# Ledger of designs, part 318: VH-VL binders against q0atu2

Target 1, 119 residues: q0atu2
Amino acid sequence: MLDKKARIRTSREYRNVFEKGKRLSGRFLIIYYVENALDNNRFGFITNKKIGMAVIRNRIKRQLRAIVREYQGQVKNKHDIVLVARAGIGKSSFEGMEKDYIAIMKKAGLFARNANKID
Below, E stands for the ipSAE of ESMFold2; O stands for the ipSAE of OpenDDE; V2 stands for 0.75 times the mean of E and O plus 0.25 times the DockQ between their complexes.

## First folded at step 15 (VH-VL)

Design yi2 (framework fv_ivicentamab_arm2; at its last look DockQ between E and O 0.83; V2 from the best seeds 0.83)
Fold by ESMFold2, look of step 15:
Structure yi2 (fold): chain C 119 residues (1-119), chain A 119 residues (1-119), chain B 110 residues (1-110)
Amino acid sequence: as target 1 above (119 residues)
Amino acid sequence: EVQLVESGGGLVQPGGSLRLSCAASGFTVSDNYMNWVRQAPGKGLEWVSIIYRRGSTEYADWAKGRFTISRDNSKNTLYLQMNSLRAEDTAVYYCAREGGSSWYYFDYWGQGTLVTVSS
Amino acid sequence: AYDMTQSPSTLSASVGDRVTITCQASQSIDSWLAWYQQKPGKAPKLLIHDASSLESGVPSRFKGSGSGTEFTLTISSLQPDDFATYYCQQWDDYSGEAYTFGGGTKVEIK
C-alpha cells in the first residue's frame, strides 16, 4: 500500500486541496491537486454513496490505491492529490480506471519529465 | 511510421459471420489502446469496441454478444469477430489507435474494410 | 449518457471564407474533445485534440476552441483542400458507449 506519509489523513488537509487546488475531470475520475510544503506527494481517495454499496466503494478504493501505487514513482513530488470517483466508475473496469488516471495525470502535468513510459 | 491495414471485409448474408483483421506496423498493438470504429455508407462515425493494453475490452451496447475484439501479439494484429450479422452492420470498419500525448482520441486510422450484409 | 450535437449538418462556402462549426455536449467534458476531417473514400484524420491542440502537420488556419459544453472549429481562410466532412468526438462515462461522435458537418464548395 501507500506509506503513511503519502496519505492525506485529516479533514483540514482534504479541505485545503479542495479549496486551494486545481481541478480536472476525466471520464471516471476527478482530481484536485495543490502543491504542498513537503518533499513528497500525498494522495486521498473519495467515493460516495451514489457509486454503490460499501463493498463496491471499498473495491473501487482498493483498485485506485493500486493504480496510484503503480505509478507513484512517476508523479512530480510536492503535491497533495485527491482522487474523487465519479458515479459512472462503478461500470468501469480496472483498466478503464487506470487509463483515466494516467490520462488525467498527463493532462494536469503531474508526471515528471523523462519518467518511465506509461503508455 | 505508424500504419494500420484492415482486411477481411466482403459480402455476407444476414446471420453470417466475418473476421476482420488489422495488421499494425511502426508500433506494438499490446502497448496501446486499440479500437474499431465503423461508418455506414453516407453516414457518420460510430464507435464499436476497444481492447485495453492488459486485454480488457468494452463494446458498444448494440455489439455486445455478437462482436468480439481480440489481438494476436505475435502477429501484431487486431481482430474483430462479427457474428449474427444484420443489414444495419453494413459499413466500412476502421481500426484506430488511441494514442499520442493525450488518450481518448484516435491519432491513426487504417484505410477501412467494407462489410456488406445483404441477401 | 452524453449526447453530442454538431451544427450545421451542411455548410456551403467559398475559398477564402471563414467557416465555423460547433459541437455541443449535453454535460461538461472539460476540454476532452477532438476534431476530425474526412474526405470521401478516405479514413478520418485527427486535426485537433484536447479541444484546441493542433496535431502535427495540420495547417494553422484550423483553430479549435471551447471547453465545458460548447466547442468550435474555425477555418480562418478556407482552402480547396478543406472541402470535407468534419466530426467532433468525446468520451462518454457510460461504459456501453465509450466514445461519441458528432453527426458531422459537410463543408461544400458554393
Scores: ipSAE 0.747, ipTM 0.891, lowest interface PAE 0.9, mean pLDDT 89
Fold by OpenDDE, look of step 15:
Structure yi2 (fold): chain C 119 residues (1-119), chain A 119 residues (1-119), chain B 110 residues (1-110)
Amino acid sequence: as target 1 above (119 residues)
Amino acid sequence: EVQLVESGGGLVQPGGSLRLSCAASGFTVSDNYMNWVRQAPGKGLEWVSIIYRRGSTEYADWAKGRFTISRDNSKNTLYLQMNSLRAEDTAVYYCAREGGSSWYYFDYWGQGTLVTVSS
Amino acid sequence: AYDMTQSPSTLSASVGDRVTITCQASQSIDSWLAWYQQKPGKAPKLLIHDASSLESGVPSRFKGSGSGTEFTLTISSLQPDDFATYYCQQWDDYSGEAYTFGGGTKVEIK
């Protein structure tokens, strides 16, 4: 699980990302990202009811956290990043989500140059 | 040099089975997202299936239960097992690699192999 | 299901002409759109990805533009080698298919 300091936790923090950040959508995810004034990245996760029942939403959220954790060390520093699950993600595989995350993050230019797990 | 070479196509009776192969060179199949795309004579392109780098698979709804995508890492070869073939499955079948910086596009294609399903 | 409407289906043009092909998506796909060229008896060839990024080796006369639901492929000055069928392609997040292609546009000699 992500450390508390690596998580977006408050409504105000989420609002800041949505209002000031950039938006990029992929097949299963939408990311909102903005630079922060911290020494670490923070991640937020949104799984709306449109993606399915609570059990599905919780599963998706766990999977997204796992993906983010796996690639966390390769993300450029000082960013707040919110992942919003799109409606179709409930039918996706873990690898499908992973692929989409990497693709979006790459397109957003959020991976460090020396990242070696995104090829 | 990247190269994809399909084989295994031919004439088959309705209800029959056929296994297509795609021999890859210049890259590792298991390190890439590999797809099958087909094209009926005189028609457009239609996605069939994908196999992810960790081995998960997805299929078009019409392909589920009849088609199976797989690979042999030792042979660097992609496969498409086709069962219960129908006349409408008649097409040139292409293997295609997803490439580029963000994937979701097919940067290398084989020349295709023709599958004809007919009585 | 995601629909990709490509127009026109057939286009007759002469060498030197400006050619425009349109692809319309039923839902926004941001810039996740690719263009392919296919000649008879050959596999498709990727020309453009991410709506406007030209593949290596593709002539600069090819230009992709658009975002959201409307996309355009433009050939500024048609060359003899450009007579072919062109397809747009997107991902699909809702239908039972991961990817969807447009119906194709055949560019033929007038």
Scores: ipSAE 0.900, ipTM 0.947, lowest interface PAE 0.5, mean pLDDT 94
ESMFold2 (binder alone), look of step 15: mean pLDDT 89; pTM 0.925

Design yi20 (framework fv_ivicentamab_arm2; at its last look DockQ between E and O 0.72; V2 from the best seeds 0.77)
Fold by OpenDDE, look of step 15:
Structure yi20 (fold): chain C 119 residues (1-119), chain A 119 residues (1-119), chain B 110 residues (1-110)
Amino acid sequence: as target 1 above (119 residues)
Amino acid sequence: EVQLVESGGGLVQPGGSLRLSCAASGFTVSDNYMNWVRQAPGKGLEWVSIIYRRGSTEYADWAKGRFTISRDNSKNTLYLQMNSLRAEDTAVYYCAREGGESWYAFDYWGQGTLVTVSS
Amino acid sequence: AYDMTQSPSTLSASVGDRVTITCQASQSIDSWLAWYQQKPGKAPKLLIHDASSLESGVPSRFKGSGSGTEFTLTISSLQPDDFATYYCQQWDDYSGEAYTFGGGTKVEIK
């Protein structure tokens, strides 16, 4: 689990990211990201009903949290990042999601250059 | 220098089986996303399968149940096991890497190996 | 399912001509489109990834543009070495195929 301070929790925080942030989309994910005034990154996750039943949405959210947690130390600091699951993600594999996350984050320039776990 | 060399193609009867190999050099197969792509004579390119870095796999719908992608890390070799072959499976089969900065694109290809399914 | 429409299927041109090839996706793929060049008896060669990023060693006369559902490959001044078949390629987020290729465009000598 991500620490509370590493999570976007309020509607206002989400709105701020959507309104002021940049947007990039991949195969399974859309990422909104914006700089924050904190010393840490915060992550938000959105899995709406178009993905599927609640069981599927919860699974996807759990998997996305796992991916974010694994690569958290390699993400540039001071960012609010919201991951929005696309409709097709319900049929995706964990590694498919992971690959998509890496691809989008790299495109966004959010990974540190010295990151060794990604390529 | 990166190099991919396919082998194992040949003539096979309908209903038969064949295993293709793709020997890689200049990079580690298990650290990359590896794909099989085929091309029927005089036709376009068609994606077959992908194996992810952690070992998960995906297949085209038409390939599911008949084709299996795998790898041998000790040999740095990618494989495609093809079963229940049909005439429409006749094609040049390429192994291709997705990596580097070319996300969701194949930056290195083998020379291909011809599979002919005919009675 | 993602359907890619690549046009034209065949293009006759002369050396020095400006050549444009188009790929249209059924839904938005943002910039995740690649272009390949293939010559007879050879494997495809990646020219452009992420819609407009030129691969190392590819001549600057090749240019990729577009986003969303409409993409173009432009050869500003066709050279003898450019006569080949070109393919666009995208990912698929919903169908049973991870990647889809366009039908191809054969650029031949007029």
Scores: ipSAE 0.885, ipTM 0.940, lowest interface PAE 0.5, mean pLDDT 94
Fold by ESMFold2, look of step 15:
Structure yi20 (fold): chain C 119 residues (1-119), chain A 119 residues (1-119), chain B 110 residues (1-110)
Amino acid sequence: as target 1 above (119 residues)
Amino acid sequence: EVQLVESGGGLVQPGGSLRLSCAASGFTVSDNYMNWVRQAPGKGLEWVSIIYRRGSTEYADWAKGRFTISRDNSKNTLYLQMNSLRAEDTAVYYCAREGGESWYAFDYWGQGTLVTVSS
Amino acid sequence: AYDMTQSPSTLSASVGDRVTITCQASQSIDSWLAWYQQKPGKAPKLLIHDASSLESGVPSRFKGSGSGTEFTLTISSLQPDDFATYYCQQWDDYSGEAYTFGGGTKVEIK
C-alpha cells in the first residue's frame, strides 16, 4: 500500500525511532517520530497482543496503513514515523482511527497546511 | 455565522420517545464531527454521542441501544432519536461541533433543548 | 471513564482578582484538554483547546497551562463578564465514553 522505500523495515530502524524520536499520544494511537537522513518519509506500524487476537490486530494494521496512505501526500518529508496502536483501538471505527491520526499528526507539526480538506 | 439550533425537547413519560433536531447554518454538518452533550439540571456536562464525517457513530455506554444519532445532509440537520426514556435522561441536550483547529474540543454549541422525563 | 478532578467547586472573587482553576486527570492526557465557560441558561463556550491555545475572540486575560495530569485556567484580572461556571474536558481513550468533563468551578461575585 505504501511504497517499499516508505516502510520502516528493520529492528534497528524501529529502535532508532523509539530511542531518538519524539512521542505523542492520542485517543487510539501513539506516534513516535524523528527526522531521517533520506529524501522521503518512512512509516512503521505496531499492534501488540493486548489489543486482541491476530485477526483483529491484522485488520487494525490494514486500516492504519490505509489511513497513512490517504494522507501521506500531506506529510512533511524526511521523517521516520511509527504508529503504535493503543489497547482500546479494537473498539474504534475506521473514522475514529482516522480522526485520531489527523489530530496527532497536526499536533506533531507533521502535516502540511489544510489537512482538513483531505478525506 | 456558525449557528446550531436544537429543537424537539419537551415533557415525556418514562418509556417514551423523542427525536431531537439540530439545524446547522454557516457550515456543512457532514464535513464536521457532530456531537450531542447533555446536562441534567444543576449538574455537569455529559457526552452522549458522535457522528463522524463519513457517518460512523459512537455512543456513551449508557446510551447504546436507546439513542441513535443521525443526520440529514439535504437539510443540514443532526438528529438524536431517544427511546425508552427514563427519569435520569432529564437534561438540556446540546448539539456541538468538533473540527477546524479545535480537534477533540467543541468549538460551537447550540443553546440546547430541554427534555423532561416524568410521570 | 478517566476521572477528572476539578478544583475548587466554588470560588468567590471580586472584579480585578486573579483566579486560578485546576483540573487533574487520573492518567496523562498529554495536552488534550479544553476549557469552557458557561453562564446560567446558556450553552458552554469554548475558551481554550490543547491546554493553552486561546480560541478566537477570547480575551487575553484567560490563560491555560499544563500538560500530563495537571492543568490550570487563570484569569489574570477578573471582569464582570467572567462570573460563570468553568469546565475542563478531555477525550477518554477506552472507557466507552469519547469525552469526559470536569465537575465544574462556579466563579461567584464576592
Scores: ipSAE 0.689, ipTM 0.865, lowest interface PAE 0.9, mean pLDDT 89
ESMFold2 (binder alone), look of step 15: mean pLDDT 90; pTM 0.933

Design yi21 (framework fv_ivicentamab_arm2; at its last read DockQ between E and O 0.84; V2 from the best seeds 0.88)
Fold by ESMFold2, last read:
Structure yi21 (fold): chain C 119 residues (1-119), chain A 119 residues (1-119), chain B 110 residues (1-110)
Amino acid sequence: as target 1 above (119 residues)
Amino acid sequence: EVQLVESGGGLVQPGGSLRLSCAASGFTVSDNYMNWVRQAPGKGLEWVSIIYRRGSTEYADWAKGRFTISRDNSKNTLYLQMNSLRAEDTAVYYCAREGSSEWYYFDYWGQGTLVTVSS
Amino acid sequence: AYDMTQSPSTLSASVGDRVTITCQASQSIDSWLAWYQQKPGKAPKLLIHDASSLESGVPSRFKGSGSGTEFTLTISSLQPDDFATYYCQQWDEYSGEAYTFGGGTKVEIK
């Protein structure tokens, strides 16, 4: 659900996740996550200048959005989740990002039962 | 039962080439993250390369441009093509699977195959 | 370019002893750490993943602990089968070195 309602949009919404949420680091990503009062999930994406030029940062954001969209049906509802790209992600492949996303979301307990496509 | 069996090691002169094989059974190579890890005689473990489930690859910086990881899915076999070999490449080479339930850890290893680079 | 410092490099102990091995990461890796056992002429064997999660079939005398940058492997009562070399392992966020291992700890009979 990456339409308008599945996005974290305002500075206040981002700040709430950073201040109230839990944090978990993976290889390429850090996630912050907190339960929300909605019936759906919302996702936010942060890249910083350490990753590279704007073209690279925009590519990373597009790839992360595609990954989140692919797996969004497996994510437990009612969470605001911010993905922060680490500096090393700029040289990563799409598959490297995807692997890390799955690993950290599973470790955070954010996938619903039977959501793991590997077994 | 999961098994990994390496082959193709041996004595080779500096500048030569060698292709290592890793025959897998009890799981599908292309459904897993597969790695090569080496160990020089009397030394510690050193990561060489990974192939991702859809074919993306990463290499240790010292291996990039000389080594190529690949697989043949019809034979359920992983390969490492090693070119421009040097004395410092002398090692036992292991293939290793990342765990099907927990990635970033190597839950199964082959027995290793020795590569000796010497005149 | 993460570093992984493992100590001691060699440890001499008797059957029944408590043994502690440490690994220090140069940057926080949360709990993303594995411990391996390797006997002479054999491949490494995964003992512990995620810093403290014991692999199936590994004796309960093995315990892993730690998070962030400091990790330990403890063998509560050393058995003859435990004389081996032990390695820790982490990921690196940069693609040129996806995984790094500690230098190893050889546990020998005193």
Scores: ipSAE 0.854, ipTM 0.934, lowest interface PAE 0.6, mean pLDDT 91
Fold by OpenDDE, fold request of step 16:
Structure yi21 (fold): chain C 119 residues (1-119), chain A 119 residues (1-119), chain B 110 residues (1-110)
Amino acid sequence: as target 1 above (119 residues)
Amino acid sequence: EVQLVESGGGLVQPGGSLRLSCAASGFTVSDNYMNWVRQAPGKGLEWVSIIYRRGSTEYADWAKGRFTISRDNSKNTLYLQMNSLRAEDTAVYYCAREGSSEWYYFDYWGQGTLVTVSS
Amino acid sequence: AYDMTQSPSTLSASVGDRVTITCQASQSIDSWLAWYQQKPGKAPKLLIHDASSLESGVPSRFKGSGSGTEFTLTISSLQPDDFATYYCQQWDEYSGEAYTFGGGTKVEIK
């Protein structure tokens, strides 16, 4: 699981990302990202009822956390990043989610230059 | 040099089965997102299926239950098993690779193989 | 399901003409749009990806532009080799349709 310091936890923190951050859309994900004043990255996750029942939403959230955790060491530091799951993600495979995460993060230029296993 | 070569097309009766092959060279099929796209005579392009790097698959709704995408890593070959074929399945079938570093587009295509379903 | 409306379906032009093809997505896809060229009896050929990134080897007279829901392919000066059918392509949010192609635009000799 992501460390507490790597999590966006408060409504204020989320609002800051939405208001000041940049937005990019992928197939299954929308990301909002902004530089922070910290030495670490923080991630937030948003699922809504359009995805499906609570069980599905929780599964998706768990899977997204797993993906973020796997690649977090390759993400440029000092960023707050919020992942918003799109409706279609409910029927997607884990690989589909992973692909989309990597794709959108690349497009955002959020991976470190020496990042590996992202191509 | 990247190359994709489809084979296995031909004439088949309605209700019949056919397996298409796509032999790849210049890259590893299992390291890429591989797709089948078809084109009915005189018509546009229609996505059929995708197989992900770790083996997850997706299908067009009309293809589910009848079509199966697979690969043989030892042969570096992509397959499309087509069952319960219908007249409307008549088309040139292309295998297509998504971009190696950036995805969601197809940078290489095979020459296609014609499947004709007719009584 | 995502829709992709490509226009026109057919256009007649002469060598040297400026040609514009449009694709309209039903939902925003940011810049996840690709353009392909297809000649009779041949497989599609990638021209542009990410809405405006020209594929290597593609002449500079081809230009992709747009974002969100409106995209255009422009051929600044049509050449004899450019008479073909062009397709735009996007991803689809839903698993039952991973990718959607435009209906195609046949560019033919006037």
Scores: ipSAE 0.925, ipTM 0.960, lowest interface PAE 0.5, mean pLDDT 95
ESMFold2, look of step 15: ipSAE 0.822; ipTM 0.921
ESMFold2 (binder alone), look of step 15: mean pLDDT 89; pTM 0.926
OpenDDE, look of step 15: ipSAE 0.901; ipTM 0.948
ESMFold2, fold request of step 16: ipSAE 0.853, 0.851, 0.847; ipTM 0.934, 0.934, 0.932
ESMFold2 (binder alone), fold request of step 16: mean pLDDT 89, 89, 89; pTM 0.923, 0.922, 0.921
OpenDDE, fold request of step 16: ipSAE 0.920, 0.923; ipTM 0.958, 0.959
ESMFold2, look of step 19: ipSAE 0.851; ipTM 0.934
ESMFold2 (binder alone), look of step 19: mean pLDDT 89; pTM 0.921
OpenDDE, look of step 19: ipSAE 0.902; ipTM 0.948
ESMFold2, fold request of step 20: ipSAE 0.845, 0.846, 0.842; ipTM 0.931, 0.932, 0.928
ESMFold2 (binder alone), fold request of step 20: mean pLDDT 89, 89, 89; pTM 0.923, 0.921, 0.922
OpenDDE, fold request of step 20: ipSAE 0.920, 0.921, 0.922; ipTM 0.959, 0.959, 0.960
ESMFold2, last read: ipSAE 0.849, 0.847; ipTM 0.932, 0.930
ESMFold2 (binder alone), last read: mean pLDDT 88, 89, 89; pTM 0.920, 0.920, 0.923
OpenDDE, last read: ipSAE 0.919, 0.921, 0.920; ipTM 0.957, 0.957, 0.957

Design yi22 (framework fv_ivicentamab_arm2; at its last read DockQ between E and O 0.90; V2 from the best seeds 0.88)
Fold by ESMFold2, fold request of step 16:
Structure yi22 (fold): chain C 119 residues (1-119), chain A 119 residues (1-119), chain B 110 residues (1-110)
Amino acid sequence: as target 1 above (119 residues)
Amino acid sequence: EVQLVESGGGLVQPGGSLRLSCAASGFTVSDNYMNWVRQAPGKGLEWVSIIYRRGSTEYADWAKGRFTISRDNSKNTLYLQMNSLRAEDTAVYYCAREGSDSWYYFDYWGQGTLVTVSS
Amino acid sequence: AYDMTQSPSTLSASVGDRVTITCQASQSIDSWLAWYQQKPGKAPKLLIHDASSLESGVPSRFKGSGSGTEFTLTISSLQPDDFATYYCQQWDEYSGEAYTFGGGTKVEIK
């Protein structure tokens, strides 16, 4: 579970990321990211009905939060990051999502140096 | 030096089975995303299956239920169990590693092993 | 559902020619595209990843470009070692087809 201060909470905060941030698509995920004025990172998560039924969407969101939590110590600070799940994620595995998250975060330059849990 | 060596190909009748092996050296199979890719004679490349670092798998739709990717980490070896073989499964089968720093791309391939399915 | 169209299927050229091969994705893949070279009887060799990043040891006469849905591989001055078949490759958002390859472009000597 992410700490409350590490979550993007308001519509204004989400809108700022979408309007001012960079966008990068992976296989299962799209990320939007922008520097913030805080000492920490904040994460937001978006799923939509194209992914599947509510139980599937809830599972996806929980799994994405777990992935972000696992790697959050390796993310460069001062970023607001929104993860948008793509339609194909509904049939993916946890490892497929994890791989994609790591791949897109590396490509975005958001991971600090080689992290203990990432190669 | 990274090397991948496939073996276990040969002639088999329709409906038969084969197990392909891919012996890896210069890297640890279980630390990497490993794939099988095939190429029918005179044809293009076709992805078959992936095994993720923690053992999750994906298969091409046509392979599901007939082919099983697996590995033996103590032998640093990847396998493809192929059942209910058909003439259209005739191909050279390659094992391929996704790049250590750039996933979704195959940076090392074995030389392949030929599977021929015919009466 | 993702499709990858590669053209031309065959290309005849002479040493020294500039050749261009194209791949078109049915949906945007940003820059997640690889180019491979395959010589007869050999395994494919990764030339370029991420649309334009040359692999170590690949000659600088190879150039990848493009993003979104349209990608090109250009060989600025064809050498004897370059007569081969070239494939592009993408991921597919849907699990049943994780990776798809273009149909290939065979570069032959005139």
Scores: ipSAE 0.844, ipTM 0.928, lowest interface PAE 0.6, mean pLDDT 91
Fold by OpenDDE, fold request of step 16:
Structure yi22 (fold): chain C 119 residues (1-119), chain A 119 residues (1-119), chain B 110 residues (1-110)
Amino acid sequence: as target 1 above (119 residues)
Amino acid sequence: EVQLVESGGGLVQPGGSLRLSCAASGFTVSDNYMNWVRQAPGKGLEWVSIIYRRGSTEYADWAKGRFTISRDNSKNTLYLQMNSLRAEDTAVYYCAREGSDSWYYFDYWGQGTLVTVSS
Amino acid sequence: AYDMTQSPSTLSASVGDRVTITCQASQSIDSWLAWYQQKPGKAPKLLIHDASSLESGVPSRFKGSGSGTEFTLTISSLQPDDFATYYCQQWDEYSGEAYTFGGGTKVEIK
């Protein structure tokens, strides 16, 4: 699981990202991202009822956290990033989610120059 | 040089089966997102299936249960097993690799192999 | 399912003409749009990805533009080699159809 310091936890923090951040949409994910004043990145996750039942939403959230954790060290520092799961993600595979995450993050230019396993 | 070469197409009766092959060179199939796309005579392009890097698969709704995408890493070859073929499955079948810059597009295509389903 | 409407289905043009093909997505796909060229008996050839990124080796007379739901492929000055069928392509949010292609635009000699 992501460390507490790597999590967006408060409504205020989420609001800041939504209001000041940039937005990019992928197949299964929408990301909002903005630079922060910290020395680390923070991630937030949003799953809506459109995805499906609570069990599904929780599964998706868990999977997204796993993906983010795996690639966390390759993301440019000093960013707050919120992942919003789109409705279609409920029927996607884990690999599908991973692909989309990487694709969006690449498009956003959020991976470090020396990032591995993202091509 | 990247190259994709499809084979296995031919004439088959309705209800029959056929396995298509896509021999890849210049890159590793298992390291890429590989797809099958078909085109009925005089018609447009239609996505069939994708196999992800770690082996997850996805199919068009009309293909589910009848088509199976797979690969042999040792042969660097992509396959499409087609069962219970119908006349409407008559098409040129292409294997296509997704681009590496952002994915979700196809940068290399094979020459295609014609499948004709007719009694 | 995501729909993609490509227009026109057919257009007649002459060498040197400016040609414009449009694709309209039913839902926003940001810049996840690709354009392909296909000649008779040949496989599609990638021209542009990410709405405006020209593929290596593709002439600069091909230009892609647009974002969200409206996209355009422009051939600034049509050349003899450009007479072909063109397709746009997007992803689909939902499983069961990962990708959707436009209906195609046949560019033929006037």
Scores: ipSAE 0.920, ipTM 0.958, lowest interface PAE 0.5, mean pLDDT 95
ESMFold2, look of step 15: ipSAE 0.829; ipTM 0.921
ESMFold2 (binder alone), look of step 15: mean pLDDT 89; pTM 0.917
OpenDDE, look of step 15: ipSAE 0.862; ipTM 0.936
ESMFold2, fold request of step 16: ipSAE 0.820, 0.832; ipTM 0.916, 0.922
ESMFold2 (binder alone), fold request of step 16: mean pLDDT 89, 89, 89; pTM 0.916, 0.917, 0.917
OpenDDE, fold request of step 16: ipSAE 0.912, 0.912; ipTM 0.955, 0.957
ESMFold2, look of step 19: ipSAE 0.831; ipTM 0.921
ESMFold2 (binder alone), look of step 19: mean pLDDT 89; pTM 0.925
OpenDDE, look of step 19: ipSAE 0.774; ipTM 0.915
ESMFold2, last read: ipSAE 0.843, 0.843, 0.835; ipTM 0.929, 0.928, 0.922
ESMFold2 (binder alone), last read: mean pLDDT 89, 89, 89; pTM 0.921, 0.921, 0.921
OpenDDE, last read: ipSAE 0.907, 0.913, 0.915; ipTM 0.955, 0.957, 0.956

